# VHH binders against o14958, part 27

Target 1, 349 residues: o14958
Amino acid sequence: LNFPTYDGKDRVVSLSEKNFKQVLKKYDLLCLYYHEPVSSDKVTQKQFQLKEIVLELVAQVLEHKAIGFVMVDAKKEAKLAKKLGFDEEGSLYILKGDRTIEFDGEFAADVLVEFLLDLIEDPVEIISSKLEVQAFERIEDYIKLIGFFKSEDSEYYKAFEEAAEHFQPYIKFFATFDKGVAKKLSLKMNEVDFYEPFMDEPIAIPNKPYTEEELVEFVKEHQRPTLRRLRPEEMFETWEDDLNGIHIVAFAEKSDPDGYEFLEILKQVARDNTDNPDLSILWIDPDDFPLLVAYWEKTFKIDLFRPQIGVVNVTDADSVWMEIPDDDDLPTAEELEDWIEDVLSGKIN
Key: E = the ipSAE of ESMFold2; O = the ipSAE of OpenDDE; V2 = 0.75 times the mean of E and O plus 0.25 times the DockQ between their complexes.

## First folded at step 11 (VHH; framework vhh_7aqx_2)

Design W02 (at its last look DockQ between E and O 0.85; V2 from the best seeds 0.66)
Fold by OpenDDE, look of step 11:
Structure W02 (fold): chain B 349 residues (1-349), chain A 124 residues (1-124)
Amino acid sequence: as target 1 above (349 residues)
Amino acid sequence: QVQLQESGGGLVQAGGSLRLSCTTSGFKLDRYAFSWFRQAPGEEREFVGAISWSGGSTDYADSVKGRFTISRDNAKNTFYLQMNSLKTEDTAVYYCAKSTYRYFDYTPSEYDYWGQGTQVTVSS
């Protein structure tokens, strides 16, 4: 995506008691920044301006889309904020129809544009061709679900669609009404398959057909993968999803041969340990976070030109990292598993 | 079909407590704001309190602040009005209402579905 230069046009509107009803009725998709009061402090003012400029740029890029952009001052519009149910200052909310989605990712124009574009799509993607099946199969780093239903009018599909709304856009929902596609994917009527990231085989959700509640419950119970990729659009939410106050973090650059190989080893480790609910490895590709690389290197005292795996305390950022020799030999899956076991047992902390 | 049903009303002595429930169906509870209203005989229906879509925000009429509390249980599709330190002036038919939108308001016109009401009588 190429971002234009800000054209100086204000597109982000301040929401108030006077206009909020009209604005909320006008837009089916509304991006709402609930911000803290702007003090006379220069630093605070500058920080606010930076956020505003990002939103203005996003609004400019997406001007052709029917998306509203608004800001709510927590102090000036305290009553309105209460009415709208926003209590956490500094948060970005996306209002899509009757849904409210909290954005808890990197507050960057490119990330937000991509996030919003993804969110504009239907919560369920319909697969009806071989090419689309191939595209579906190539998705390895997202949780994805696929169901086979009689038609779009099926009550079970409707339930599936409703379930999808709970997780959009972070979890991908797919459906097919095509018997051939279903056969290719080994789906039976009203069956929904759950794919964990980087796993070879899906899990057929038991006890078909499903209600919305059953699907939502199942996904919630399985939404922490053994191996998951950190994404800019949900990085803070992911980080908050720690296990016992720690994250096992693996840095690997997929575009680098060593990084790629290391990632493959991690995938193997994950597959071998997918039944362990206490294990979740957070994979970070430095290429996804170019602005944070220097910070991580400094904070963790590691070299991100090389694959790294470590345990990080989420409270104080204290960390311990596996010693990987500088030679061309990466750790084996067994060695990684042993190290992980030591981490999980508390031997390494 | 959207439905709201109040329960928990009754006769109570001044200073006592009641808990009203509003059970809902036909929509996603966590997508809308909800309110409690009350109407005494010969009086206009008045705002009692509201809870936001997230459940994290509430507001109350001045006459009930500090005494009444609204909460919600999404798993049960129910929201509640806990009434403490009841007064005779709290005697009314209490109505639960679904907001048309995700925000709550203090006027009945912003609510599209209502319960049948439950009688609360506070005796001296």
Scores: ipSAE 0.583, ipTM 0.849, lowest interface PAE 0.9, mean pLDDT 93
Fold by ESMFold2, look of step 11:
Structure W02 (fold): chain B 349 residues (1-349), chain A 124 residues (1-124)
Amino acid sequence: as target 1 above (349 residues)
Amino acid sequence: QVQLQESGGGLVQAGGSLRLSCTTSGFKLDRYAFSWFRQAPGEEREFVGAISWSGGSTDYADSVKGRFTISRDNAKNTFYLQMNSLKTEDTAVYYCAKSTYRYFDYTPSEYDYWGQGTQVTVSS
């Protein structure tokens, strides 16, 4: 319902030594699936066919955009793969200009469409009006940065733009050249503010003005917020970023009144504990992952239509969940903090 | 501006080893492929080997395969050619080159910036 039925037109091009230079030059943005050799095993053939259909559907939905869709067989085109620099079979790469971006999310049509649409845009969004400031301020569940610069020709703006390319599309970078916008946001000339998700106030990145390298290093060191939303387009990368072999996982359906209330309590806990480097709560909205709800309910033995918080061991998926009775009030921020302290001290495992 | 400069050439006995360096500036190492070529007097530039934008994929001419190794050091903006088991046939001016696009190929026309060259002479 969200997507049209695949119309059967072949839009995904198989790359070879003969055609790759022409294809690479034709598109400013290219979605490339570097796939394993297709074996005679029927299960493997079926899985490849399903991924090919996903790519064809994405290409169909985005046919009005100047985006190329290609695949490279790791065995049949091994020489080409060496030339292109791909060495991880089964990976999906996005070639944007001279950049190569690896996709680390769910191989699903809606996820890929949103990811590619974000990548079409410039790495830095310019804010020049109060309406645009309001839109910026409404973004609460992403890491975002904003800087105030003299102009697009500023060496400090150029360093900021170069840093933004490292994190596109996962981290949102904004800039203004307007003194009124800067005053509204309390930005000094050449200052960059870093917004951790759900926090009341940003952090001014120390030691302005910055090089590209200084900005990239700061962002890399601060990529694990105290409260972060699991997103389909980066779910595997986020899950790999555990703390001491565990994840503290909170299920809260934002569109549900109890889920909304629980999320507000989680935000309060995160604000009160943002200085704790050992705490990162992974918020999962079940609405973002409709196909995984049944799997999680069975695996964790919990009901995801109610708020849940627990600890998941990354090696064996063993888990322990805080008791939140269905007919009782949601836990207070203090009760959550006490439970979290027990988890972090090892009392709960 | 994009610049490449070779160093480390010289005289070496057959069977010996030599390490060439190519220091670079003005381009991002992880966006382009990089190659070594060589040229003997009166001949065209010959592909020696390449390293991909990722650093994880290399390729070599058959005449040097197993004897030469390309590597890079991103912190130093430097590419290397380790040459082992050198033969008199390896005598040439060695050039480092940046690919025009994000892939390597075997023809000099696929490369837009070149170093000035360093002489390698292998004596018997």
Scores: ipSAE 0.614, ipTM 0.881, lowest interface PAE 1.2, mean pLDDT 89
ESMFold2 (binder alone), look of step 11: mean pLDDT 83; pTM 0.842

Design W03 (at its last look DockQ between E and O 0.87; V2 from the best seeds 0.00; counts 0 for: pae E 2.2 > 2)
Fold by ESMFold2, look of step 11:
Structure W03 (fold): chain B 349 residues (1-349), chain A 124 residues (1-124)
Amino acid sequence: as target 1 above (349 residues)
Amino acid sequence: QVQLQESGGGLVQAGGSLRLSCTTSGFKLDRYAFSWFRQAPGEEREFVGAISWSGGSTDYADSVKGRFTISRDNAKNTFYLQMNSLKTEDTAVYYCATSKYRYFDYTPSEYDYWGQGTQVTVSS
């Protein structure tokens, strides 16, 4: 964890009906914690204090950016919350221009800093060189879209950019206006290709050219790929997107040789089964969630410093895990596919 | 650019119901708060109710609480005012309005964009 020590300076502003217009006007990007009233209970007081310190640390790290940090007490400022349209206590909202974005991820300083830094960038990254194509191709663990348009003034580019705003920063949108780049990527004018994570080949979104609404609908329909990485900045939304009340979960530490090899096997299984709508494997790298490792090991009764694959009930976290013997080779793609078939058929539950 | 158009007004008996529509264009439905106002002849415009950018939070004037309901339909770019248990005092021209802000306000002067209005007449 490589964050500076919190310096104790108060940077997070408490909003009230008196000051909210001034504060909202001051910032184009504003991080707002709409928090529950803090009872006299010691546990809830400590939880609030921890979240407040996280916000203060994030504000300190990002103090050179034009980002506001505020909080609203759901009870003390109930009228203000109504005027602002907040109805989910305990939520973190990001106000970017006219957009309101709910943050549905881990409330941790490093997660929030990276989320906010990603969100201040343009929603579409322009690719104009062969080197940038190579960088684009190296991104394998995100949903990616790329389109070829005549110029920034194209109505089709503007529709694409508007669609990108719906998914920023979770889904990567790229565009090119360069004919050479388009030729290298086999893109036709006004065509958009969709890249599922860990697949080598994109699919062309049908029936070009597109409206914003058509692009948004297509992306929403394809947000559950066969293999997807759990990310701290969206972990609760991803976890809510289960199939039949379960997740097939694979723990693989990418920085560990065995974890890396297991992930490569998972990619092969995903490529071989990408046409199965009943299969979505959730890959978790324990390095992404250092504060949750002990909790998961206790809850699931597994060792996360070894590759693991199992099925988890999303409501009660009851789980069943594939047996991978100690000091043995990792399962083959075929062995994983057989186990997955047993899970999907109900032989393992 | 931004356009608001009310419809659904008319004559109705006291105790009856009526639903007003406000169709919008040039407007991102899920980004702004939206309000209904009304004006009787010779009187100032008065706040009727508002709906938040999320569509899940509403507020109403005391005179209409429990009788009027604001809702929206994102697919049709339309906001509604359902008016039940109508009284003769509800007779007015009804306007939909926005300032293109995330928050709403009770004061007509805070609003930059207005529809042309629709007449509601409640007969005794």
Scores: ipSAE 0.476, ipTM 0.815, lowest interface PAE 2.2, mean pLDDT 88
Fold by OpenDDE, look of step 11:
Structure W03 (fold): chain B 349 residues (1-349), chain A 124 residues (1-124)
Amino acid sequence: as target 1 above (349 residues)
Amino acid sequence: QVQLQESGGGLVQAGGSLRLSCTTSGFKLDRYAFSWFRQAPGEEREFVGAISWSGGSTDYADSVKGRFTISRDNAKNTFYLQMNSLKTEDTAVYYCATSKYRYFDYTPSEYDYWGQGTQVTVSS
């Protein structure tokens, strides 16, 4: 995506008691920044301006889309904020129809544009061709679900669609009405398969057909993968999803041969331990976070030109990292498993 | 079809407590704001309290602040009005309401869907 230079046109509107009803009716998709009051402090002002400029750029890029962009001052519009149910200053909310989605990722124009474009899509993607099946199968780093239904008018599909709305866009929902596609994917009528990231085989959700509640409950129970990729659009939410105050973090650059190999080893480890609910490895590709690489290297005292795996305390960022020799030999899956076991047992902390 | 049904009303002595429930159907509870109103005989319907779509935000009339609490249980499609330290002036028919909006309002005319109401009587 090529971002244009800001053209000087203000597209982000201040939301107030006077206009909020009209604005909410006008837009099916509304991006709402609930911000702290802007003080006379220069630093605070500059920080606010930076956020505003990002939103303006996003608004400019997506001008051809029916997306509204608004800001709510927490102090000036305290009553409105209360009415709208916004309590956390600094938060970005996406209002899509009757849904409210909190954006808890990197506040960057490119990330937001991509996020919003993804969110504009239907919560369920219909697969009807071989090419689309192949595309579906190539998705390995997302939680994804796929269901086979009689038609779009099926009550079970409707339930599936409603369930999908709970997780969009972070979890991908797919459906097919095509018998051939279903056969290829080994789906039975009204069956929904759940794919954990990087796992070879899906889990057929038990007790078909499903209600919305059943699907939502199942996904919530399984939404922490054994191995998951950190994404800019949800990085803070992911980080907040720690286990016992820690994250097992693996840095690997997929585009690098060593990083790629290391990732493959991690996948193997994850597959071998997928039944352990206490294990969740957070994979970070440095290429996804170019601005944070230096910060991580400094903070964790590691070299991100090499694959790394460690345990990080989420409270104080204290960390312990596995010693990996500088030679061309990466740790084996067994060695990684042993190290992870030591971490989980508290031997390494 | 959106439906609201109040329950839990009754006779209580001053200083006592009562918990009202509003059971909802026909919509996603966790997506909308809900409010409690009350109407005493010969009086206008007045705002009691409200809860936002997320449940994280609530507001109350000054007359009930500190005594009344609104909460919600999405799994039960129900939201509640816990009334403590009840006073005789709290005697009224209590109504739950929504407009299928994520925001609440303080005026009855802003609401499209109402329950039938439940009588609360506080005796001296």
Scores: ipSAE 0.772, ipTM 0.918, lowest interface PAE 0.6, mean pLDDT 94
ESMFold2 (binder alone), look of step 11: mean pLDDT 81; pTM 0.838

Design W04 (at its last look DockQ between E and O 0.85; V2 from the best seeds 0.00; counts 0 for: pae E 2.6 > 2)
Fold by ESMFold2, look of step 11:
Structure W04 (fold): chain B 349 residues (1-349), chain A 124 residues (1-124)
Amino acid sequence: as target 1 above (349 residues)
Amino acid sequence: QVQLQESGGGLVQAGGSLRLSCTTSGFKLDRYAFSWFRQAPGEEREFVGAISWSGGSTDYADSVKGRFTISRDNAKNTFYLQMNSLKTEDTAVYYCAASKYRYFDYTPSEYDYWGQGTQVTVSS
């Protein structure tokens, strides 16, 4: 994706007590940066200017969409921020309809453009053909749900759609009204299947039919899969989500032959151990985070030119990495499982 | 179907405490700003206090600041007004209100959803 050069036209609006009601009512989707006071400090001022330029580029790229871009100064507009319910300086909020979504991803133009484009789509994708079933089946690295309902007017479909809005755009929700599609996917009427990433079999959500609240609760309880991919659009929330202070991290570059092979081994380990509630592996493709590679190599003292797996303890900032000698083949699934067992038992710290 | 219903009103002695509840149905608490208003006989509805959609920001009228506290319980779809050190001047019908816009305001006309009210009477 080739982004245009910023044309210098100011598209990001500064909100104040005077204009905020008109601006908030004008857009169904609004990207709002609640920023720290503009400081005379050179570092802070440069960081703000870089983020402002990112927002202006995003606004330029998306100028033909009905998306508003605004800023709120945390000090100059403290009373406005209070009315709007913003209390974390430096946060980026997305206002979609009646939802307020805190953006928890990399502050980069391409990441934000993709995120916003995903948000303007319907929260549920309807599957009505064999081609669409194939596209659904190809999605393996996301949490996804699919349900079979009588029609768009079904109270159970409406509950499903409301649940989907809660997780948009991070979790993919699909539905069908076609009996042929439902048969191909082995879906019963008003049944919803939950797909954990990289698993061969879905989970039928128990106790059909469901309320919105039951669906939301189930998804919240299952947001920590055995193997998950770190994504730029959600990296900070995913990074902070750990089990008992342990975060097992695997670096595997999918486009590299060794990285691809290592990822396939990780998938097998995850499938064989999906019944272990204490196991969650965070897969990071270094190609998704080119600006962080040097930082990770320095911080963890590892070489990301080759696959790596280790454990990071967020409470004391310690990390331990599996030894993979330069001349040896990649670890087997059994070797990874043994190492993981040592980590989970506390033998490795 | 969005509904708000107040409860917990009654008669209380001056200096006493009372807790009002506002039970909500048909919407999610994290999408609206909520406010308490009150109306004494012959008076206009008066702002008492508000809580933001996030639950982390509150504001109060000067007349009740330091004595009243707004809180919420998302699991019960309920928000509360804890009223301490009550004065006879606090006697009023208390209303809870919500706005479909994610900001609060001090004027009743900015609110889209209202409860039926609950009477609070403070005796000397």
Scores: ipSAE 0.380, ipTM 0.787, lowest interface PAE 2.6, mean pLDDT 86
Fold by OpenDDE, look of step 11:
Structure W04 (fold): chain B 349 residues (1-349), chain A 124 residues (1-124)
Amino acid sequence: as target 1 above (349 residues)
Amino acid sequence: QVQLQESGGGLVQAGGSLRLSCTTSGFKLDRYAFSWFRQAPGEEREFVGAISWSGGSTDYADSVKGRFTISRDNAKNTFYLQMNSLKTEDTAVYYCAASKYRYFDYTPSEYDYWGQGTQVTVSS
């Protein structure tokens, strides 16, 4: 995805008491940046300008889409902010229909464009062909659900669709009305299967058919994978989802042979321990975060040209990392499991 | 499809307390802004209080500030109006309302859905 140079046209609108009703009624999809007041301080001004330019670029790239872009000054428009119910300054909210989605990822133009493009899609992707089944099966690093329903008019499908709206675009929802596809995926009528990232076998959600509430509850209870990939579009939200104030973090470049091998070992460890609710490994591919690599290396005092696994305190960023010899041998699954056990038991912290 | 239903109204003595409930169906609480209005006989419908879609923001009419509190329970699809230190002038039919545009407002015309109302009578 290539971004054009900013053309100098202002597309991001300042929202105020004067125009907010019209704007909110106009757009089915609206990006709203609720920002802190801009002081006379040069640094603060520059930071704000950088955010604004990112939004302008996104707006420019997506100009052909019916997406609104607005900013709300928390101080100048305090009354409006109260009416709108946005309480956290510095947050980006996406209003889609009757939904409000908080964006808690990297505030970058490419990330936002991709995020919005995904969000524009229907919350449920319909699978009706062999090729689409294959595409579905190739998704390994997302939580994904798939259901088999009688038709689009099925009340159970509608419930499924409504449930999907709670998690879009972070969790992927798929459905099929095709008996052949269902058979291939071993789905029974009104069955919904839940796939944890990097797990080969799904969990059939018990007690079909399902209400929206039942589906939402199930997903919420299972939305912390044993192994999950950190994504730019949700990196801060993911980081906030710590267990007992810590993250077990694994760095591995999938594009690197050693990184790939290490990741495969991690997958094995995850599969072997998927029933442990106290275990969640955060996999970070440095290639997804080129701007943060140097920062992480400095902060954690590690070399990200090689696979790493460690425990990080989310409060002060203190960390302990597994010693991996600088040779051709990576830790075995057993060695990683032992290390993880030591972390979970408090022996390593 | 979308429905609001008030409950909890009744007769109460001045200085007393009452809690009104508005139960919703057909939509989610966290996707709409909600408000309470009241209308006394011969008077215009007036704003009482509101709660934002997130539940983190509330506002009240000056006449009820410090006495009334709005809260919500998403699990029950219900939001509430806790009325304390009631006065005779609080006597009215109380209505709950919802805005599909995520903002609450102080004028009735900005709300899309309404309950049937519940009578609150405060005696001296």
Scores: ipSAE 0.599, ipTM 0.855, lowest interface PAE 0.8, mean pLDDT 93
ESMFold2 (binder alone), look of step 11: mean pLDDT 81; pTM 0.844

Design W05 (at its last look DockQ between E and O 0.82; V2 from the best seeds 0.68)
Fold by ESMFold2, look of step 11:
Structure W05 (fold): chain B 349 residues (1-349), chain A 124 residues (1-124)
Amino acid sequence: as target 1 above (349 residues)
Amino acid sequence: QVQLQESGGGLVQAGGSLRLSCTTSGFKLDRYAFSWFRQAPGEEREFVGAISWSGGSTDYADSVKGRFTISRDNAKNTFYLQMNSLKTEDTAVYYCAKSKWRYFDYTPSEYDYWGQGTQVTVSS
C-alpha cells in the first residue's frame, strides 16, 4: 500500500473510566492498543510515539470505514484495563461485535490496514461461479476451507460460519450453495474440504455433517502444515506454534530467481512428504519482513540475499544451517530430503 | 434463553471453606464478563469478584481479596467461587451475574442476567 502523509489529526482516542462506555458503543469494529506505561525514559517514549504514529496513520487510511481506534494506558488506567480483561501489555485487540480478537502480528501500518480490511469482510466468502472457483484454486499459500451447503439457512452452514469466525482473518473459509460449483470441486452436500498450503489435493474432513466444535478442533489440529509461509499478521502466533521448540526455517525470496527456484524445490519436498506429521517447514520471504532482515542475518549468521534452510531453536535462538556453496546450484529435492531426515532423526540440532 | 443457577450455599463455621457453582446456558462464555455479587440483609448488592471474557483475568473486592477465587469450566458451562477463611461478615445471599458487555463493572445495573441466589451463612 502507498500510504499518505499523516495529516496530524488526532483520531486515536485515549480511553479512561470516564469515557470508555460511550466510545466502545460507538463502533462495531474497534482497534484497541493496550500499551505499556510510558516512562520518562527516552527509549520507551520513542517506542510508544512510533506505535502511536502507526495507529494514527492506520486510522487516517481507514477513516472512510466505521472503525474506531483507541488506546488504554496499562498504568494510568489499570482499573479500566482490568475491567476490559486485557492482561498483556503491548497487545493490540480488535473488538468486532461481541468478539474480541487478539492481534498477534507485526505492529506496522500496512499489516494492520490489511488485517482490519480482512476483518470487515464476512468470515465466509461465497463462491457462486466457475470463474470464482478458478480464483479460489489459485490461492496456494494459505490454509483454506470450502464447503457445499443447501443454503445460508442450513444449520451446517451456520456451524461452518461460526467456525470461520473463530479463525478470521487468519484462515480463509469459502462456501458455495451452487450445485454447478460443487460439481466442479467434487463437493458433496454438507462436505467440507481442507486445503493444506501447496498441496495438490485437499482433505475431505471426515464424518460429515459437522458441528462448530468439530470444525474448530479439526482446523486446530491441522495448523502445522508440511510447508507454510510466515506472515506478518500472525508472526508471533506462528512462531510459538513449534514442535519441541524447533522450527525448520527456509528463507526464499520469491521475487529473486534463485529464491523462486528454491521455493519450487521446497514445494516438491513438501508434496513428497505430506504424510510425515513430524515435518513442518516454515518458509520466510525476506521481502515480507524488510525491517527484520538485518536482525536475522546477525542472529543466525547467514546471508539472506540467497536461499537458506536451517533448524532454529526458538527458546535459545541456537541455529544450524545447511551448507549451500556460494556459486553452486541449489540443493536438489533429494539433498533437501536427506538433510531434513538428518534433522528429524536428531543427527542435526 | 440465558439462564444462571447458583448452588453450593449453606452453613459453615468461621475459618471454613465453601465452593459455590453457577451453571449457565444460552450464551457463549468467552464473549462476556462474569461476576459474583452478594447481598446481606438490609444492604445493597455488593461486588465480590469478576472473571474476564477470556477467563484469564480476575478482580476481587478488597474485603475478599486473597480469600476468594473465581474460576470457570468451559466444558461444564460453569463458574465457581471458592471461598476460604470465611468470616461472619461474609454471610449473605450470593448471586452470579452475566455482564451485558465484554467488560465487568462494580455496579449491578451493568448485568442483564442473574441467578436466583444461594444463601451463605458463616457462624461463630
Scores: ipSAE 0.530, ipTM 0.832, lowest interface PAE 1.7, mean pLDDT 88
Fold by OpenDDE, look of step 11:
Structure W05 (fold): chain B 349 residues (1-349), chain A 124 residues (1-124)
Amino acid sequence: as target 1 above (349 residues)
Amino acid sequence: QVQLQESGGGLVQAGGSLRLSCTTSGFKLDRYAFSWFRQAPGEEREFVGAISWSGGSTDYADSVKGRFTISRDNAKNTFYLQMNSLKTEDTAVYYCAKSKWRYFDYTPSEYDYWGQGTQVTVSS
């Protein structure tokens, strides 16, 4: 994705008591930055300007889309903020119809553009062809659900669609009305299958047909994968989803042969331990975070040119990393499992 | 069908407390703001307090600030009005209302669904 140079046109609007009703009616999709007061401090001013420029650039790139971009000053518009239900300064909210989605990822133009483009889509993607099935099957690093329903008018599909709105765009929902597609995916009528990232087989959600609530509850219960990929668009949310104050973090560059192999080993470990609710491995591909690589190397005192796995304390960033010999041999699945067990038991901390 | 139903009203002595409940159905609770209004005999319906769609923000009329608290329980599709340190002037029929919007407003016309109301009487 290539970004143009900022053209100098201001597209981000300050939201106020005077204009908020009109703005909210005008846009079906509204990006709202709830920001702290801008002080006279130069650093604070610069930081705000940087955020604003990012939003301006996103607005410019997506100008052809019916997306509004607004900012709300927490101090100047305190009453408005209360009315709108915003209480966390520094947060970016996406208002899509009657939904509010909090963006808790990297505040970068490219990330935001992709996030918004994804969010513009319907919460459920309909699969009706072999090619689309193949595309669906190739998705391995997202939580994804797929259901087979009689038609778009089915009450069960409607429930499924409503459920999807709770998780868009972070969890992907798919549906089919095609018997052939359903057969290929081994779906029965009104069945919904849940795919955990990197797992070979889906889980058929029990007790079909489902209500919205049942689906939402199931997904919430299963939304922490054994192995999950850190994504820029949700990196902070993911990081906040720690287990007992720690993250098991694995760095592997998928585009690198060693990284790829290491990832395959991690997948195997995850598959072997998918029933352990206390295990969640956070996979980070350095290629997804080029600007953070140096920071991580410095902070964790590791070499990210090589695969790494460690345990990180989320509070103080203290970490312990598995020693991997330089003899070009990656650890076996068994060795990784042993190490993980030591981490989970508290032997390694 | 959208429905709001108040409960918890009654007779209480000045200085006492009551907790009103508004049970809702027919819509997603977390998509809208909700408010409490009250109307005394011969008076206009007045804003008491509101809670945002997220439940993270609330606002109150000056006359009840510090005494009344609004909260919500999404799992029960219910929001509440905790009334402490009640005064005789708090005597009114209390109504819960659903905002037309994701935001709350202080004007009754901005609300599209109302409960039947519950009587609160504060005696001296």
Scores: ipSAE 0.747, ipTM 0.909, lowest interface PAE 0.6, mean pLDDT 94
ESMFold2 (binder alone), look of step 11: mean pLDDT 84; pTM 0.855

